# VH-VL binders against a0b8k9r932to1074: the designs that were tried, part 4

Target 1, 143 residues: a0b8k9r932to1074
Amino acid sequence: NNLPLDGIVFISVRDEDKAEIAEVARRFVNAGLKIIATDGTSGYLRGSGVPAERVRKIYHGSPNVLDYIRRGEVKLIINTPTTKQSVKDGFQIRRSAVDYHVPYITTVQAAKAAAEAIEKALRGELTIKALDEYHREVRYRAL

## First folded at step 21 (VH-VL)

Design j4
Fold by ESMFold2, fold request of step 24:
Structure j4 (fold): chain C 143 residues (1-143), chain A 122 residues (1-122), chain B 107 residues (1-107)
Amino acid sequence: as target 1 above (143 residues)
Amino acid sequence: EVQLVQSGAEVKKPGATVKISCKVSGYTFTDYYMNWVQQAPGKGLEWMGWINPESGETDVAEKFQGRVTITADTSTDTAYMELSSLRSEDTAVYYCATGYFSFDSGYPFDYWGQGTTVTVSS
Amino acid sequence: DIQMTQSPSSLSASVGDRVTITCKASQDISNYLNWYQQKPGKAPKLLIYAASSLQSGVPSRFSGSGSGTDFTFTISSLQPEDIATYYCQQAYDLPLTFGGGTKVEIK
């Protein structure tokens, strides 16, 4: 069971996905999860009324997303493909997520499924179907 | 249509410097890192390093540290690789290459330049 | 650095034969492995990414499999136009590294 029921969700998504991801992020916050996000994503989320802590880019030093992952604080990563993300940072974050067994989600569809599964879990309604859908969409070292 | 067009073949003496260009068209130059790959005669492919054209951030593989300078000119959509203190073993074909990074795909190189032959001889 | 050991270094096969090439990584690289085809005098061409994903426009006779440290590239039915050298490349960590290549010829 890798469903995050507490802790931090790291969000970094392309501009085209930000509106839909803001809706998902609000569902996470309502469920008691905390959001950390890169500069552009955190700005969009806060502008949409979703509390999100801005994390420093890796090359600017600590604390950055790698620090949160290494401390075990990040329980889920949502990252949709973007040309604006540093490829070097992408390698570092991906390597860290794999090394520290943090599940990641790369599509809006999977992010919506995660929110639904978390909400059902909080109501005591988590089903094999909801958990199975979440696990099919979430990726980490077991690919 | 995406194109990576490299400068022409060069013949150099040991100790000289070569600067190879890679001109981009068909995509936004600053959106993708540019990579450089060496292929010595009868040998495989070896990654030399890369540049982010937007920020100027570079990394160079350890083997080439101190001899390779990678630059980009966003006004002409052209990347450059400069190799100094040339040796006979630097005789090779040099490629520029680019691709799209994602957490799902690794970093495959979808597009390659045609290659630039550099010959280093006395 | 992650070393990629590719075998065999060369092979000859008949048209229609199944061809198998392997790459072994010096550490677990998940599925972050790419396969390229290079014809004489030409730049490499991407065939397979993420170990098993076929690049757009690549014939379905090409396939890849594996994860972790052991990877396989297969041509299900060798064609005359498949004469080339094939390279694997890990894209798990920097520096990016390639296998030594496999030269495939028709006999």
Scores: ipSAE 0.507, ipTM 0.799, lowest interface PAE 1.9, mean pLDDT 88
Fold by OpenDDE, fold request of step 24:
Formats: sequence, C-alpha cells, structure tokens
Structure j4 (fold): chain C 143 residues (1-143), chain A 122 residues (1-122), chain B 107 residues (1-107)
Amino acid sequence: as target 1 above (143 residues)
Amino acid sequence: EVQLVQSGAEVKKPGATVKISCKVSGYTFTDYYMNWVQQAPGKGLEWMGWINPESGETDVAEKFQGRVTITADTSTDTAYMELSSLRSEDTAVYYCATGYFSFDSGYPFDYWGQGTTVTVSS
Amino acid sequence: DIQMTQSPSSLSASVGDRVTITCKASQDISNYLNWYQQKPGKAPKLLIYAASSLQSGVPSRFSGSGSGTDFTFTISSLQPEDIATYYCQQAYDLPLTFGGGTKVEIK
C-alpha cells in the first residue's frame, strides 16, 4: 500500500463532502495525479476549477471505473457514503479495489491526510508519522 | 420512523403466480435498494434478489432466475416480488429488506418487512 | 458463490452463560459480515455489521469479531430474551449469502 505519486484517483463523494474534497482533489492534481469521478462529483470538481474526467456508471457500459482499475491505472479511491451511488456499482468497485489492491478512503479527514503525505513525499519530506497517518486512514486488504 | 409493510398471506396452487408487495415509509424510496429474502419453514434465510427503485434495474439469484420478477412503483413507494410457476418448495415466508451501503459498513439489512407467508398446496 | 458455514447449528446454555457462534466464509470477505437475530415468528434483526460494529440500540452483551474467513459472534451473558436463531451474512459479493443459522435455547 504505497502512496500514489502518479496515476489516477477515482472520487465519488456525497454532496456534503464535495467542497472539502475539491480542495483535496486540487492538491492531487497539483501533485501530478489525474482525477476521474462520477457524474455529480466530477461536475462539482470541474465547477470548482479542478480538472476531473467524468467516468461512466458501470451499468452504462465501458469504459467505466472498473476498466481503469483493472488496467492498474487507478491508484486510490475516495468514496464517502452516499445514497446517490449505485449499490451495485459500489459492490463491484469495492471488490475490484480489493482484487487489484487499490487502497480506498472513506472520509474527508483521511483524504486530507493522503494529500498531505503525497505532497511531503514529493518534496522529500516524508516522515514516519505522516506515513503512519496515511496508512492508518486508508483501508486496504489483500485477498 | 422507517417502516416496511408487506401484503398479506397467500395460498396458491402449484403452477400459479404470487405477487407480494412491500410499501415503505419514513425514507426516500428511491434512495435505497430493496431486497427480497426467502425463508422456508424451519430453514435459513436466502437472498432472492434486489431492485434499484430509481432505475428499475434488478439482480436475481440464480436459483430464482426465470421465475422471479422484482419491480418498484415510485408513485406509491412500493416494491413488488412476483414468483411464477409456484412449487411446493416455494412455501415460505418472504421478506423485503433494505439497508445502507458503504465501503466501511458493508451492506447490512437494518430494515425488514414483517414477512409474507406463501403456501403452495395442491 | 460465497458459502457461509455457521456452527453450531444449535446450542443450549444457561442464563448468564457466555455463548459463542462461529461463521466461516469460503473465501476472504474482509470484514463485510453481518449478524442477525431472529425470534420465532418475527423478521430478522440486525445486531452486528462490518464484523464487529454494534448496531444502535443493541445491548452491549452482543459482540462480533473476525476478519477474512473466520468470524465469531458472542453473547457475553445469555439472557432469556436472547432465545432466537442467529444468522451470519456476507455482504462482500453477490449473491448475498447467509449462514445456516444457530438456534440458541436456554436450559
């Protein structure tokens, strides 16, 4: 479970979290990561000046987030609980995250910790504390 | 208060079709998937399938494919489960159930209907 | 499909006893396991979710532990009102599947 220093971050968050996640996403982009997101999330991010590619819902066909995960392109998932998210899609994304060893974050706080750790890493200032905080906040389990 | 209220008991003959309803209140019907669970007398719980009330998309367990139709009426906040070609082994209590999905909590069924007894007898 | 093997199928214990039920998954399901209580003639009731999280309003004598393939449900001090059948359920993948259940009775 390494810090993602390149690749794609998939973001799907509830409305209440979008403002804070937009700032996190901005930090990811500035760090060189690419953002893909669900319709509502991507729209908000773009509206906030953060580049984010809209990714199709899984049941709408390919390419969708599963394709990016299976390609090894998605390096981190940020998913805060929302009723607007397809449960079926959620099941598939979660399973794929585990199968392909993609860490996922479910809180704004954890997302911020990730951004901080990534930025520190890029500056060569990564500390054991920062890394521990990141690892504590992200969820990851290998099959 | 969240409530799932199911239709009453049914008695059917083999080969007939039964349609059970589950009316919800206390939450936005379209926000949560509705699941159906079968429980034969003295037996365990078996997931039959679910529906996304917003989109109408369904998934049905292989055991019930071809005989089960799950639908939702958003105008009445009611989910339906129709089981055709009834057999004696379909005699069971059928539950509707819903819950909240998240990466942290999984998918627990924290709301259940009271159950509908279906008896299939010649 | 993910098979959930629950044991024992039934048990009888005295009031105040510690009761332990186990559930084994045929594959790694992380912590996506729920425990339900079903009393006769009633719908199942959620007690534990995410393997170890206590549902709101559920007495603290109920607990769950485990991750991966092996899970445990515990009643620290069995009460008369705990007479029921308990089920584990995996929510890791479709189709959703339940354990065979454990009938808990009081001596």
Scores: ipSAE 0.838, ipTM 0.933, lowest interface PAE 0.6, mean pLDDT 94
Fold by ESMFold2, fold request of step 24:
Structure j4 (fold): chain C 143 residues (1-143), chain A 122 residues (1-122), chain B 107 residues (1-107)
Amino acid sequence: as target 1 above (143 residues)
Amino acid sequence: EVQLVQSGAEVKKPGATVKISCKVSGYTFTDYYMNWVQQAPGKGLEWMGWINPESGETDVAEKFQGRVTITADTSTDTAYMELSSLRSEDTAVYYCATGYFSFDSGYPFDYWGQGTTVTVSS
Amino acid sequence: DIQMTQSPSSLSASVGDRVTITCKASQDISNYLNWYQQKPGKAPKLLIYAASSLQSGVPSRFSGSGSGTDFTFTISSLQPEDIATYYCQQAYDLPLTFGGGTKVEIK
């Protein structure tokens, strides 16, 4: 079961998704999770009142998102695709997520399902339906 | 309709340089990396490298480093691959190809140029 | 580099036959494997991505399966227009690498 109940969520999303993702990120923070995000996403989240730590892109050096993943600190990745994303960085992040068994999410719908599942788990209300919805929407490498 | 149209066949002498063009239409050129693929006669496909047309960032496979220069001209929506110090083993068909990266789909090449035959002979 | 081993290198089958091609990766590549068809004198054409997802406009007789290191491509009922060489390609990590190809002919 890869439901993150504590730790770091890495968020990097396209502009069109930022408003809805900010609301999801608030739910993660309220649940006790920490947010790290790339420049544009972290700026939007902080401007929306959601605490989010800026993380360097891979080519800017350490610490970057790969360092956090490799140390086991990132428990969930939310990355909605954009044509502005470096394909090279995308390959590195995806490989690290697969290699370190970090679940990743590519849609707003999946991000909402994750937030709901986490909230219910923390309240002791987790149901088969909530877990099933989360697992259907989240991509991760099987162990 | 998406099209990748490559420059015509070339015959070169050893030691020469060839520069192949790949002109794009039907999508926003700067939105997608452009890849180059070599296919030697009777052989399979080999990735040479890529460019991000917006930034000019490139990566070249180790086998081709030092001899391959990949560039893009955003004013004409054209990518280029230049191969220098040609050898007979560089005789091949060269393709440009592009696709959409995502964590879900991987990086399949949806669109390919028609190929450019380069013949290196003394 | 991730090596892709494709087999067989060639095959000959009758119209209507089931054709199976395999591709083995030198390491776990999850489901990041593509299949291309290349007809003589033409550029490769994408048939299947993410191991099993059919590209738009590709006939349903083509299918793919597998994950990890072992992948299978199947033509359920070979048609005359399917004469081509088929290539697998991993898209897990750089450099991108292709299998050696399988030439499919009709008897």
Scores: ipSAE 0.524, ipTM 0.809, lowest interface PAE 1.6, mean pLDDT 88
Fold by OpenDDE, fold request of step 24:
Structure j4 (fold): chain C 143 residues (1-143), chain A 122 residues (1-122), chain B 107 residues (1-107)
Amino acid sequence: as target 1 above (143 residues)
Amino acid sequence: EVQLVQSGAEVKKPGATVKISCKVSGYTFTDYYMNWVQQAPGKGLEWMGWINPESGETDVAEKFQGRVTITADTSTDTAYMELSSLRSEDTAVYYCATGYFSFDSGYPFDYWGQGTTVTVSS
Amino acid sequence: DIQMTQSPSSLSASVGDRVTITCKASQDISNYLNWYQQKPGKAPKLLIYAASSLQSGVPSRFSGSGSGTDFTFTISSLQPEDIATYYCQQAYDLPLTFGGGTKVEIK
C-alpha cells in the first residue's frame, strides 16, 4: 500500500463514476503518472481531455493489463464494479494485483484520497493525515 | 424480480447426452456470467463452468472438459448446459447460478435456478 | 485448485443455541469467501459474501468472519427454520470451489 509517485495507473470504472474519476485521472496525469484503461473508461477519459492509453481486454491477448502488472509498471488499480467488464478478466486482474503487490481502489472517494496524497507528496507537503486517509482507502493483502 | 427457471427432470441411459436450459428474467441476460453447478445425491456442490452470454466465452472445470458444452441464446435469455457421454456418476441435480463481481464483494452467487435432476441409469 | 475444508460435516443443536461452522482454505483467499444455506430439495441461498457481509434480506442471527485461510460462520440463535446444509465457497480463483458442507439439525 505504498503511495505511487510514478508509473502507471490502471483504471476501469462504471459509467456513473467516470465523470469524477476523470478529474482524479487528470490529477494523476498532472502529477506525472500514466493512465491506461479499458475501452469504455479510456474513451471517456480521452473525451474529457485526459490522456489515457487503451489497453486490450485480457481475453483478446497480449499486451494487456496483466503484462503491465507483471512488469511492475502498474502501481495502482482503480476498479469500481461494473457489469460491462469481463468477470474472468476481473478475476485475473484481482489475483495479479495481490501476487504483484499492487494496491487497488474500488471507490471514487478512495481515488480522490489517493490523488490528494500523491500531489502532496510530490510537493513535499505530505502529512500524516493525508497518508492515513490513503492507507485506509486502498486495499491490498499479500498471500 | 430476478428469476432463473430451469428445464424439467431428465432420465437418460449411459452414453446419452442431456441438455439443460436456464431461462432468466428480471435482469439483462448479457450483463452477468451464468454458472453451472453439479450436486450429486447427498453430496456437496461442484462448480462445472460458466459462460459470458454476451461474448459466448466459456470456462469449464477440468473434471468436465470434453463432455460439457455451455451455450447461451441471447434472443431468448436462455443459458444451456449440455453433458455428453453420460455416466451413472452424472446422476445429480444441476443448478444454474449468477451473481455480481467486484473487487470488494468477490463473486457470490446471488441467484439460483430451481435445479434440474438428471438420472443416468441403464 | 483451492481446497475448502469445512467442519464439522454435521451437527445437532437445540433451538436458541449458538452454532459455529468453520471453513479452511488450502491457500490465502483474502476475504473472498461466501456462505450458502441449502434446505432439503431447494437451491442454495446466499447468506454471507466477502467473508462477513450479510446478504440483503438475511436475518441478523447469521454472520461470518475471517480472512486468509480460516473462516467462521455463526448462527447466534438457532431457529427451527435454520435446518439445512451450509456451504462455504471461495471466489478468489478459478475453478470456484466449495466446502464439503455442514448439515445442521435440531435436537
Scores: ipSAE 0.836, ipTM 0.930, lowest interface PAE 0.6, mean pLDDT 94
Fold by ESMFold2, look of step 21:
Structure j4 (fold): chain C 143 residues (1-143), chain A 122 residues (1-122), chain B 107 residues (1-107)
Amino acid sequence: as target 1 above (143 residues)
Amino acid sequence: EVQLVQSGAEVKKPGATVKISCKVSGYTFTDYYMNWVQQAPGKGLEWMGWINPESGETDVAEKFQGRVTITADTSTDTAYMELSSLRSEDTAVYYCATGYFSFDSGYPFDYWGQGTTVTVSS
Amino acid sequence: DIQMTQSPSSLSASVGDRVTITCKASQDISNYLNWYQQKPGKAPKLLIYAASSLQSGVPSRFSGSGSGTDFTFTISSLQPEDIATYYCQQAYDLPLTFGGGTKVEIK
């Protein structure tokens, strides 16, 4: 079970998804999770009233998103496809997510399912259905 | 329509340098990393390296380090690969290639140049 | 570097036959494996990405499966236009690496 009940969610999404992801991120914050995000995404989230810490690009050094992943602080990654992101950074983050067993989500639908599951878990109402929906949408390897 | 158009075939002597161009049209040049791939006669494909045309950042596979320089000219939407100190085993077809990175689809190359044949002979 | 071992290196089959090609990675690469077709004198063409996802415009007789280290590419019914060399490629980590290729011929 890798449902994140505390810790950090890393968010880096394409412009088209930012509005919907901002509402999902608000639900994470309301649930007690912290948000870290890349420059453009963090700016959008903060402009929408969602607290988000801007992370350094990997080539700028530490601390960056890889440092948070390696320390076990990142519990979920939300990254939707874009041509604008650094492909080299993408390879490093993806490999780290796989190596450190951090679930990652590539669609708005999966992000919404994750928010729903977390909210239900905090109310003590988590169902097999909600958890199954979360796992169906999230890409990660079992240990 | 996306097009990657490479420069023409080259015949070189050992020790020479070749510089291959890859001109892009049909998409924003700076949005995609450009890759270079070597294919020796009767052999498979080998990744040589890539460039981010926006930043100029490059990576070169260890086998080619010290002999390969990858550059991009954003004013002409053209990537270049320069291979120096040519040897006969560098005889190959060279491709430029690019694609779309995502966490769920990987990094497949869905756009390829037509290839440039380089012949290195004594 | 991640080594990709592709087999067989060559095969001959009749039109209509089922063709199977395998690709083995030297380490777990999750599902980050692509399959390309290369016809003589042409650049490679992407057929399958992420191990099993069919590229747009590619006929449904082509398929892929597998995860981890063992991957399979299948042509369900070989057609004359499928004469080509097929390559797997891992896209898990740098440097990107390809299998040695499988030349498919009509007997």
Scores: ipSAE 0.532, ipTM 0.806, lowest interface PAE 1.6, mean pLDDT 88

Design j4
Fold by OpenDDE, look of step 21:
Structure j4 (fold): chain C 143 residues (1-143), chain A 122 residues (1-122), chain B 107 residues (1-107)
Amino acid sequence: as target 1 above (143 residues)
Amino acid sequence: EVQLVQSGAEVKKPGATVKISCKVSGYTFTDYYMNWVQQAPGKGLEWMGWINPESGETDVAEKFQGRVTITADTSTDTAYMELSSLRSEDTAVYYCATGYFSFDSGYPFDYWGQGTTVTVSS
Amino acid sequence: DIQMTQSPSSLSASVGDRVTITCKASQDISNYLNWYQQKPGKAPKLLIYAASSLQSGVPSRFSGSGSGTDFTFTISSLQPEDIATYYCQQAYDLPLTFGGGTKVEIK
């Protein structure tokens, strides 16, 4: 439920979202967050000058995104629906996100809202409005 | 228009093997996992397993492990479910079904085949 | 495995009645619960996904609610064409599992 100000953001987005997410990711990096991403996403981000570490698919072994989640290192997940992602991996990642209370974002709009909120928070300018917008778009599961 | 068209009804003897097909149209076959669901007469729905048509990777429910083989032919946009060592309890309608996965929506089965009736009797 | 307990197993109601079906998961499945309608001799049809989202083309008299372990499916005004068996299905984890179904009939 907390806005991540440090740690790792896992990003896996569909092709049509990569351009906009690259800008969001850049903002995350500038804010001090680390980016890990799936093959296609990480490649695009790096090609756009955004540092992004390629993370293994779950079925390719460790370390993979689940390891980072379980270690409490992943603080946010950005996952826009794509046919290119493994559904099986998706199930596991989604479950882990819930189990470990990692918020996830599924739209570009929400991702942008997150970046905005993070930047404002770092500047001490966080408003209730910005936080509400973030929380409205970000999914959480409290156990 | 998305369509899942399954093969026709089958009548088999115990111990035999049945292989039913599910041909898809209206979307890219490799974009979605294909699921198989069993429904015994007058009973509920039971997930059997799925295949990733792109990679060929499959998962099969424990109940059917060892007897079910799910395959996909990308050249014909057709998924197959083969059930071996048939027994009377395998008498059922079998459906292929597919849907879109997302963190928001889960994994609903948006599209279903019309079903294939398999009758196992001596 | 996640068990889905659906109730009632059957019900009979009059046209225009409000119909309520419940589904209970053996563990927290968040909102990853779908509802299907299956008419006799036909394949199931998706009505509700993500616990409360109405599938495109589905009449607004159908609705779903709930999260966690307890879910409810509602037909606000039962119509003759709603005669069917309804199933809940969790998509939180593998294996995917369905409720036992609820047969809905008209008096």
Scores: ipSAE 0.808, ipTM 0.914, lowest interface PAE 0.7, mean pLDDT 94

